VH-VL binders against tRNA threonylcarbamoyladenosine biosynthesis protein TsaE (tsaE). Designs and how they scored, part 21

Target 1, 162 residues: tRNA threonylcarbamoyladenosine biosynthesis protein TsaE (tsaE), of Nostoc sp. (o52749)
Amino acid sequence: MTIDQMTIDQMTKIFLADKESTLNLGILLGETLTAGSVILLEGDLGAGKTTLVQGLGKGLSITEPIVSPTFTLINEYTEGRIPLYHLDLYRLEPQEVLSLNLEIYWEGIEIIPGIVAIEWSERMPYKPSTYINVLLTYGDEGSRQAEITPFNCTISDLIATK
Short names: E, the ipSAE of ESMFold2; O, the ipSAE of OpenDDE; V2, 0.75 times the mean of E and O plus 0.25 times the DockQ between their complexes.

## First folded at step 11 (VH-VL; framework fv_lerdelimumab)

Design v5 (from r3 with light chain K50Y; at its last look DockQ between E and O 0.86; V2 from the best seeds 0.76)
Fold by OpenDDE, look of step 11:
Structure v5 (fold): chain C 162 residues (1-162), chain A 123 residues (1-123), chain B 109 residues (1-109)
Amino acid sequence: as target 1 above (162 residues)
Amino acid sequence: EVQLVESGGGVVQPGRSLRLSCAASGFTFDSYAMHWVRQAPGKGLEWVAVIWYDGSRKYYADSVKGRFTISRDNSKNTLYLQMDSLRAEDTAVYYCAKVPYEGKGSYTHFDYWGQGTLVTVSS
Amino acid sequence: SSELTQDPAVSVALGQTVRITCQGDSLRKYYASWYQQKPGQAPVLVIYGYDNRPSGIPDRFSGSSSGNTASLTITGAQAEDEADYYCSSRDSSGYHLVVFGGGTKLTVL
C-alpha cells in the first residue's frame, strides 16, 4: 500500500436488506480483521449494532452466544480465532467512560490484542488513533445501511491474509 | 528515586482494627493508582485492593471485601489500608505497590513495591 | 475469582535455560506479569505484557504467551536468579481485579 492510499480514508456505504445482511457484514469483518482492530459502532437503538457484533463473533468462530453487554458493560470472548472484546457504552456518560480506561483494550500492554467492538461509541471522550467507524442507520421497509469509515487506516490494512 | 515505605504493622488480636500507611516519594503520587498486596508467612502473594489516582474507584479481593478499606491522601503522598475485623488469616506482610502509568488506573502490573510491613493477628 | 497455577518448584543448571509456566483462563485474554522475589525482599517486576523488560532487568529474561498459558524464560541461568517467581494477571471475573499464581521456586544447580 502506498502512502497516498494510507492517507485517504474513504467511506463505504453498504445496503443491508435485513438482519441477516447485518450479520453477514459482521461475519466478513470477523473473518478479515486482524488483532488490534477497533470497531466503533454508532446507530440508534435497534439499528443492528449487537447483530453486527454477533456476526463478528461468528466470523471469529466464537461458539458461545454473544449477547448485549448493556448491563455487564464488557463481554470478553476468547474462544475464537482472536479475542473479541464487546463493549456497550449506552448507560455511561463520557466522564464515566474516561474513568474506565478502555484504551487498555487496544494498547496491547496488558490485554492481548483482539477485536474491540464498542457500541454507542459516540459516548467516548476520546478515540483510538486507528479505528473503523461503523454507522448503522435505518432504511426503508426494515432495511439498514452501514457507513464504514476507516480512520488512519484502510480496510485492507486491517484484513488478515488468508 | 521512587520510594514506597509501609508502616503501621504490628501484633493485634482477632476482631481488632489496624491501619496501615504507605508513604510515597520520588513520583507524582496523585497521578498513579496504588495497590496493596499481602504475603502470608511462607506463602505466596495475594492481591488485596486497588485505588484510583484520585480515589474515585476502589476494588477489593473477596477475602477482604467489607472488612478492609483502601484510601489515600494525595496532599500527603500517603496510601492507607484500614483493616477491620481482623482474622488470623490476615496475618501477612503487606506491600504497597504502584502502577507504572499516569492516569491509567486500570493497569495491574507493578513497577515498584515497598519493603512491606508485617501484620500479625493472633489471640 | 480466577486462578493462576504454576509449578511449585523447578531447577536449572547454571548457564542453562529454564521456562516457568503459568496457566489460567485469564491468560487467554490478559498478558501476565512476572515478579522475582528473593528471601526477605520485596517482589521485583521482571517481565510484563507481550515481552517487556523493565529497566535494569537482564536480557536473559523473556516472556511469552500461548493459549491459556504464559511463560517466563531464563536463557542462561545465573546463580543470582535463584528465587521465587510469581505470575500475575487481571482476574477474569473482573478486569479491575488482580490475581497471582502460587509461585515457583527456582533452584540454580
Scores: ipSAE 0.834, ipTM 0.911, lowest interface PAE 0.5, mean pLDDT 93
Fold by ESMFold2, look of step 11:
Structure v5 (fold): chain C 162 residues (1-162), chain A 123 residues (1-123), chain B 109 residues (1-109)
Amino acid sequence: as target 1 above (162 residues)
Amino acid sequence: EVQLVESGGGVVQPGRSLRLSCAASGFTFDSYAMHWVRQAPGKGLEWVAVIWYDGSRKYYADSVKGRFTISRDNSKNTLYLQMDSLRAEDTAVYYCAKVPYEGKGSYTHFDYWGQGTLVTVSS
Amino acid sequence: SSELTQDPAVSVALGQTVRITCQGDSLRKYYASWYQQKPGQAPVLVIYGYDNRPSGIPDRFSGSSSGNTASLTITGAQAEDEADYYCSSRDSSGYHLVVFGGGTKLTVL
């Protein structure tokens, strides 16, 4: 794309009645996303970011437990259909994130492409050229809402309910 | 043309110290991460240490952690390895090596190597 | 456990095709790099990533990977290809750590 053209596909709002709804959204994404996909997860603590990633793992047929990598930065899973790289930036400042060169996880040079899921992506001082943004927010009676915004990709058929 | 020239090797007794240098030319030294790799006589390659292009991050192999210190002087285009508490198993040819990408210190493959300098630790 | 395992020696007839392998669990998530080393000389990068060849490396060199195994293939082997070959990869046990295989001596007959 030129610098004068930025493609932002239609944002989609999805009501998530409970934790299982969040898990099912993750499962759908894990079953269908291709290697090289980057998911940027935003939302407050307890909004369901890790639950969504657990769904991604189930959709990829990963059977080992998926836990937040808050202290290790990244957990890497190779059991499933394609690799899952799960990052959590909660403890980092934007300058610390910049210096990590996280693009190594989606450029496909040294690291085998998979799905990259980044929790607390608000801490990133930059974004990849292609990504899916998922903002999780609280709703009524323990519900959640997902606002899914693809950037330079097409996801509408992927998340269509039938 | 990229050139890396190691120096400072020699014969030393166990427990002593030695400082290696790697003089760099033909590229923008302060934009690239640098590594040390060693090879004991007749043996394979063993990674030793890395330093980020700006010196902000340093990592070491377990075999040398606490004894070796990697550093750089970007104004002199020079990489260093300070080797303290030397042991017989540190006997090796020491190579400096360069990652291929400007400003991308997290990458771990090497497009250029020096010719090496021999360190012999013997009693 | 990030050990990379290579056969210590492989032979190929002049003009034939040879495959040098490298195995390790880290290769399920990281591509290998391959280095050629001739006696008394520094290593030279011949393949990185899946199948990327640096400038100046002949196109008879190629790479591949599957599962926990990476391979370096030389088609139409020439006498000058006789050397030691090392695979290398990232070490998953620590940030920015590197691991090498034990090396494979290629003899061209």
Scores: ipSAE 0.632, ipTM 0.848, lowest interface PAE 1.5, mean pLDDT 88
ESMFold2 (binder alone), look of step 11: mean pLDDT 90; pTM 0.931

Design v6 (from r3 with light chain S88N; at its last look DockQ between E and O 0.89; V2 from the best seeds 0.78)
Fold by ESMFold2, look of step 11:
Structure v6 (fold): chain C 162 residues (1-162), chain A 123 residues (1-123), chain B 109 residues (1-109)
Amino acid sequence: as target 1 above (162 residues)
Amino acid sequence: EVQLVESGGGVVQPGRSLRLSCAASGFTFDSYAMHWVRQAPGKGLEWVAVIWYDGSRKYYADSVKGRFTISRDNSKNTLYLQMDSLRAEDTAVYYCAKVPYEGKGSYTHFDYWGQGTLVTVSS
Amino acid sequence: SSELTQDPAVSVALGQTVRITCQGDSLRKYYASWYQQKPGQAPVLVIYGKDNRPSGIPDRFSGSSSGNTASLTITGAQAEDEADYYCNSRDSSGYHLVVFGGGTKLTVL
């Protein structure tokens, strides 16, 4: 997978042979996405959402461990190229998510822009006006598939060039 | 023209209670989160509490948890601070302040402040 | 202790440029907002977020952020700018909590 294969403005399906493939996709995104990017992660338990975020962190040059914030809701990392805001909505109902005003993480007013990665984004009662949706599904023989869908943007518009 | 007017300050003994009010006008009060901020004489600003636009969430500084209660009556455009078990360290000018965005309780900067009301807790 | 540290006092000659700083680890992820307070008066918001200036605030006020430090810059300081200046930001110890810096007294000569 190369940056040019991800620059189209439409959905991209990616075969992920193993866990390392999922990690490498995350690394590519972390190396290239710009501050203000929102990644909405969908998929069943164990589909690779946290592995993808671990790749994001590695691509950002974050060396501290990245663990899903299932209990903490939000983990914030400032070590890397730009901040990483890692959210996990698994334990919340949509009404509970609504009252958190999570849009502060991507509106760029009080929170310094970074990459926002939201696991279990199906729990959100509203979406940002611009985001990248990543649906991870199981495939054959322990493989995964990633369906990457930009919404109201192109992936090339979100990619850092230096 | 946004206006916030605090009232209810005064001199009280330690251990007593006092209720502050903040009358709001010039904006749609029931769409905005509201805060209390205090300032002891000759000291800096200290955040006290917040209430969401609909009253659904309330948060307090550690220094006042369990003693102070923030509330609002949206039909009267009024914010309240009930202060119980007052201590000498609660002596301050108390300001009400508003968040600038409708329906957004999570923002923490304040575009309008009241004039303040003085609370003195002294024997 | 407060998460936000400000120098207690700064001086500037009339017409010169001054920088007031606010430091804290939470400022690596949260912008600071800035308030001007004159004696006997309520605070007035002068800068919020990265470098947003409310209506009615003179162009000589600007904000910046780098590392763990937020700065308020006044270019061409005027006598009327003499005041206490406070930063505030989000408190890293609680999602919806607020913290203020200790304040900086600006003296304009």
Scores: ipSAE 0.682, ipTM 0.856, lowest interface PAE 1.1, mean pLDDT 89
Fold by OpenDDE, look of step 11:
Structure v6 (fold): chain C 162 residues (1-162), chain A 123 residues (1-123), chain B 109 residues (1-109)
Amino acid sequence: as target 1 above (162 residues)
Amino acid sequence: EVQLVESGGGVVQPGRSLRLSCAASGFTFDSYAMHWVRQAPGKGLEWVAVIWYDGSRKYYADSVKGRFTISRDNSKNTLYLQMDSLRAEDTAVYYCAKVPYEGKGSYTHFDYWGQGTLVTVSS
Amino acid sequence: SSELTQDPAVSVALGQTVRITCQGDSLRKYYASWYQQKPGQAPVLVIYGKDNRPSGIPDRFSGSSSGNTASLTITGAQAEDEADYYCNSRDSSGYHLVVFGGGTKLTVL
């Protein structure tokens, strides 16, 4: 991959027929993404954000139940291939998010790099320098669509060599 | 050069109050979270409390929660620890410590420490 | 609160290598920082993060992590390295809380 290619962010749209499809997308991401990856999740309530993260966990071979961190703000799972840090900003205002210094989860200074998944990422007053944005939208007949956009990276750049 | 100088230590009876101060210099004090860490004589280090750069957030160890209050006066470059309802087990050298990064209150390692001030709680 | 455990004492011969280990569940997700403390002195940060050494700290000090453990390694121990060593990390039981290990007394023989 050339430097020029790395600077081109391309959106990928994926049709998700059902909840299982959403889960499978998460599994794929969990199996392929490397430590230090940040996934920003956007979508309306019920769009499947938590389901996607559950897939991530499964892809990482996390066995404990992955639940919404709406009330806890953050759930940390360490039993997988790499850590999963699951954040939910639904109840927070941008100013509150700022004061929490969530960047510690991807800066790699005090927190061991893993996958950071942030629900309701639109509430973030700032974004990481590198991340994957996943927008989940409702489709027809209960389906969904995922729009995956890499920022300052390519999907391949974040895929582990197997 | 970064300097942290604790003061206010002394001998007090159980149930009494004491206020410690930490005078900071050599860095932009109002941009850094500050911590208190104590060490009982002959024992290990114990984290006590943290305060955000602007004082907006405070957190305490369970052992001191409800009894100690951390605060700061950024205009004076001074960190405080108000200790109420003191107990014998509060006897320790109290250190103030700073985090290494500006505006990063969540960090939990300390690049500079004061020399400490001794608090002795005894009847 | 979460706990970090350390061996209370270890010894190393002059010029040899010693590893001081800290163990705790928090270390599965947080890096440890390490502090050296000599008698009558304040602690001094010697290692933090993955393997970061503050300015002024000799390169014989290094850090590592594995599983639920973090380790401080002194490669080629010097007499002046005799001290107490403490690890700390974020406390996994509460956001923004800090926890210290019990400390390890290192004797240089």
Scores: ipSAE 0.814, ipTM 0.903, lowest interface PAE 0.5, mean pLDDT 93
ESMFold2 (binder alone), look of step 11: mean pLDDT 90; pTM 0.938

## First folded at step 12 (VH-VL; framework fv_lerdelimumab)

Design w1 (from r3 with light chain Y95W; at its last look DockQ between E and O 0.85; V2 from the best seeds 0.81)
Fold by ESMFold2, look of step 12:
Structure w1 (fold): chain C 162 residues (1-162), chain A 123 residues (1-123), chain B 109 residues (1-109)
Amino acid sequence: as target 1 above (162 residues)
Amino acid sequence: EVQLVESGGGVVQPGRSLRLSCAASGFTFDSYAMHWVRQAPGKGLEWVAVIWYDGSRKYYADSVKGRFTISRDNSKNTLYLQMDSLRAEDTAVYYCAKVPYEGKGSYTHFDYWGQGTLVTVSS
Amino acid sequence: SSELTQDPAVSVALGQTVRITCQGDSLRKYYASWYQQKPGQAPVLVIYGKDNRPSGIPDRFSGSSSGNTASLTITGAQAEDEADYYCSSRDSSGWHLVVFGGGTKLTVL
């Protein structure tokens, strides 16, 4: 997996042959994303959302295990380059998500900025003003596809020191 | 101007109940989360409880969970703390405080505080 | 459960600079808020977030954080700055909970 498959200001489709490919996409993002970045993850159960977040953690040099916070809602990691805030909205209805005020994780008022990764983000009734959407879908023979759509940002903004 | 005025404090024996009130004015009360914070004589601040702007969520410190109930009446711009099974360690000045953001109950810093009301629990 | 630790007392000469510190594991991911409390009065918010000053708070108040430590700095301390100072933060054991430090009494000499 390489950054040359991403295009600035356009939706990008990436073929993910196996779990390692999904992990490597996460590693690239974790190595390059800046504090305040929000990644919204969509896709069916088992599509690779948690594997992508495990890659994010590896790219951030987090060594502790990263598991989906399906029941805890939020897992927070401070070991790496910048914080990782890992959310899973699977168990929530959109009205319940609205009332949580999740924007605290990217507004930078009370919470120190890091990378926010939200699994099952299709449950959100609202979006931040800047984010990266990653839709993971099943493909042929156990493969996956990632559709990466930046919103109000560019790849240069995401991979350059700010 | 924003004002928060606590009342209902007094001297009570252990095991009794008290109900504190906090009258709010100068802001749209039903848009803001409200907290109770207490301070034992000569001691520091201790967080007690929060209620979200619409009453949908309530959270308590472990020291009061099961004995205290936070509530609000948005039609009267009033916050309440029902204090049951009072203990000597509940002796404190009780402050109400507001979160600075409309509709954002998850924030936990306070821009305005009341003057406090003293609760003394002793025989 | 999280604890925020503050030194109980600090002194500063009039016009000099002082730092009041607050330490706790939660401060690795949450900014501290700082409250000033004068004798017989309610607390007043002086700093929140990274280094945000509410309206009416003098420019001599600033905040910073590094690792598990947050600091309140007062440059050019004045007599009216003599007070108790409390840090506060979100509790790392529950994101809906609030914790306070034990407080620091600042004496302006």
Scores: ipSAE 0.759, ipTM 0.872, lowest interface PAE 0.8, mean pLDDT 89
Fold by OpenDDE, look of step 12:
Structure w1 (fold): chain C 162 residues (1-162), chain A 123 residues (1-123), chain B 109 residues (1-109)
Amino acid sequence: as target 1 above (162 residues)
Amino acid sequence: EVQLVESGGGVVQPGRSLRLSCAASGFTFDSYAMHWVRQAPGKGLEWVAVIWYDGSRKYYADSVKGRFTISRDNSKNTLYLQMDSLRAEDTAVYYCAKVPYEGKGSYTHFDYWGQGTLVTVSS
Amino acid sequence: SSELTQDPAVSVALGQTVRITCQGDSLRKYYASWYQQKPGQAPVLVIYGKDNRPSGIPDRFSGSSSGNTASLTITGAQAEDEADYYCSSRDSSGWHLVVFGGGTKLTVL
């Protein structure tokens, strides 16, 4: 693999007053993102990563409960507008991640393109060529903040026209 | 030219063990995941097992799990399938197959197959 | 384990088009691969992914997917296309596992 310089677009910061706000952000992303989109989620335990993915599911019209894939590693949901692949790297070391070849989920060779959401993405020893990074941080009084950074793309590039 | 040559097949009684080999050539063997696929006489294809290019990961079909062991010796360019506690339903032509991409173990389509070796389990 | 189902047998007239379909829940998230097998021979990969042909495979072979199905289409069937065709994909019960369809015997009339 060759290391290519990635273009970093402007970061967008979003205030999330509560859990519902986090969910709504997910819903928006689920409604707008196109197949092949990769969302890398960062944040401390409880920062709302899973909640955001639950929102993604709702935005995709997935009715099946979306649960943390901490133990299963990967949960795949196919009943929505496009597939949702929910990955959680919490229990993995970077070397283990490397050996799993998780890139198959966004390469589009054997796995049908959908939205790939990866929790604890900071544990990845490599990143996709194109992705959206979402950093969730704690705010005051139980609020959160989302820092969204597109890499080698713009948010609009990944937004489907409704 | 890529070549996969299976060997070790034969007739064995139920409960016995047999080890199959697959000799690989024409490609960088240690860079490719390898699979075993079997086919009972007159029946369809059945996936058996996979091993990562470096042997770090192995997965099996439920039908053979606990009885079969996939392994490889990259220094010899050879893939193995140790079959223990053989059953009549294990009777099949056993194929070794390679994935098309280097340095990855997760791909599941096969660009090259051996000609197979017949295993017959019969009392 | 996941299941892929195929019609056991189909026929096509020489020069005509035939579609062999594979159905299964795994196909909602995984692309199928297709293998051609002639009597006494090992399987040969003919289509994989969205619609990819390996080198040496005639362009009359194509692949498609929809819903929980995948299809292999032969446009302008030739006599040499008579064979068994197997679909394959990842297993829904384990993304590292592989599953095959039951196979379809194609007869060229």
Scores: ipSAE 0.880, ipTM 0.936, lowest interface PAE 0.5, mean pLDDT 94
ESMFold2 (binder alone), look of step 12: mean pLDDT 91; pTM 0.938
ESMFold2, look of step 14: ipSAE 0.758; ipTM 0.867
ESMFold2 (binder alone), look of step 14: mean pLDDT 91; pTM 0.938
OpenDDE, look of step 14: ipSAE 0.834; ipTM 0.910

Design w2 (from r3 with light chain A32V; at its last look DockQ between E and O 0.72; V2 from the best seeds 0.77)
Fold by ESMFold2, look of step 12:
Structure w2 (fold): chain C 162 residues (1-162), chain A 123 residues (1-123), chain B 109 residues (1-109)
Amino acid sequence: as target 1 above (162 residues)
Amino acid sequence: EVQLVESGGGVVQPGRSLRLSCAASGFTFDSYAMHWVRQAPGKGLEWVAVIWYDGSRKYYADSVKGRFTISRDNSKNTLYLQMDSLRAEDTAVYYCAKVPYEGKGSYTHFDYWGQGTLVTVSS
Amino acid sequence: SSELTQDPAVSVALGQTVRITCQGDSLRKYYVSWYQQKPGQAPVLVIYGKDNRPSGIPDRFSGSSSGNTASLTITGAQAEDEADYYCSSRDSSGYHLVVFGGGTKLTVL
């Protein structure tokens, strides 16, 4: 086996000139991702994680406001094409995250599959077998960069198009 | 063979207290979340409370919050419901019920139920 | 609201197909579980999740959902299927809360 044979998708870097660029990336993902998709969001405060999720909602045709659920932990939206489950783990320690059994959101047993978007996913002591990691970092003069890494799934054609 | 046996029901006056027990056998009790569900005579099922496998999280229906306390003793394989400030509308058969997954307190469907214990609150 | 609504009664002729329905806004995001209860007995889980049937439940029982409605379907209804049926789901008004529908009495004619 070569490294090329093991790659199902590679990390994709996307330049985000402004907030609208981050929103548009979210819109693309919301329009194209399938039910059962898990997006793990990383990056410092102000790097654009919530803006990306607002784009996801817009791409799903959700019109109600999308805000980070820092205190409520989880906001659930059913208005759009498929459900959006928006989580924010900022206030939790890894053992607290484990005890919540968050896998219920993607196992498809009690919760109807949708898009799961998890802010501050660095707090997770485990990861699903399939997910998309999005790291948002600061760039020059107010710009951002998104580093998108699929794990056991395929996204590269959509991202390459932008 | 999974078995759940409730006890501690009886007739009590309004404002008094009862403690219900649910004795569990045939499975690893300390790995499973446990629930109480009640049913007033001739009426439907009403969820009451849940306790997670390690006792770390407890949740209650609004109708009993502040009056009932769920607990467990994993060394005795026993689930409890402490019922304070009882009202006539608490009259019901009380069932304990088991979630089917180890370590997964967030699941809310029940694969095994006890046969129930009757609580009657009246003068 | 997290309320689950069921018709209080439904009838079916022996050997025919019947659907028992459960409605609620939360059912756009949560599957229901279905419980059968015969007089003097504890409830028995008959369907959970999308369409999962526990061991020992006859294959004439199936589940489905669409929009804000979930259904329990019994094909080829038998006399022993006469019972009360309850749907149950997660309650979205709080973390890990549970709600039951009001129940449907199934009469097999």
Scores: ipSAE 0.769, ipTM 0.876, lowest interface PAE 0.8, mean pLDDT 89
Fold by OpenDDE, look of step 12:
Structure w2 (fold): chain C 162 residues (1-162), chain A 123 residues (1-123), chain B 109 residues (1-109)
Amino acid sequence: as target 1 above (162 residues)
Amino acid sequence: EVQLVESGGGVVQPGRSLRLSCAASGFTFDSYAMHWVRQAPGKGLEWVAVIWYDGSRKYYADSVKGRFTISRDNSKNTLYLQMDSLRAEDTAVYYCAKVPYEGKGSYTHFDYWGQGTLVTVSS
Amino acid sequence: SSELTQDPAVSVALGQTVRITCQGDSLRKYYVSWYQQKPGQAPVLVIYGKDNRPSGIPDRFSGSSSGNTASLTITGAQAEDEADYYCSSRDSSGYHLVVFGGGTKLTVL
């Protein structure tokens, strides 16, 4: 594998006052992102990564409960506007991740393009050529902050026209 | 030219063991995941097993799990299927097949197949 | 394991168009691959992914998907297209498992 230099677009910081705010951010992303989008989620335990993905599900009109895939590794939801592929790498080492070939979820060869959301994405030994990175951090008084950074794309590039 | 040649088929009694081989040529064998697929006489295709390019991962169909073992010798460009505790329902033509992409094991479509080797399990 | 279902047999007149359909819940998230098998021969990949043809496969073969279905279409069927056709996909019950449909026998009239 060759390492290509990726274009990093401007980071956007979003204040998240509470869990509902995190959920709403997810909803927005679920409503606007197009098939083929990859969201890499970073943040400490409890930072709201799963909550954000739950929002994504709601934004996609998924009614099935979205649960953490910590144990299952991958949860796939197909009842929404587009498929949601929820991955959690919490229990995996980078070498283990490499062998899973997660790229199949965004290559569009065998898996129908949808939104790919990967928790604990920092454990990935490689990244997609195009993705959105979301770093969730703890704020004051139970608040959170989302730092959204597009790589080789803009947020608008991944937003579907309504 | 890619070639896959299965061998080792034959007639065996139930409960016995048999080892199939697939000789590969025309491509970098050690870079591709390999699969076994079988077809009972007059029936459809049934996936059997897969092995990663480096042998690091193996997966099996429930119908053969615990009885069959997939393996490979990359130095010999050969894929193997060790079949133990054979049953009548294991009677089939066994095909080896390759995935089209290097260095990965997750792909599930096959661009090349061997001609197959017949295994008959009968008392 | 995931299940893929196909009609056991279909027929098409020479030069006409025929669609072979594969159905299964897993097809809502997975593309299928299609294999052609003639008597006494190994299967041959004819379509994979959204609509990809391997080299050497005639352009009369095409693939499509909708909902929980995937279809192989032969536009302008030729006599040599008479064969068994199998759809295949990932098995959602296992991470790296593969599943095949029951196969469809295509007769060219």
Scores: ipSAE 0.800, ipTM 0.900, lowest interface PAE 0.5, mean pLDDT 93
ESMFold2 (binder alone), look of step 12: mean pLDDT 90; pTM 0.929

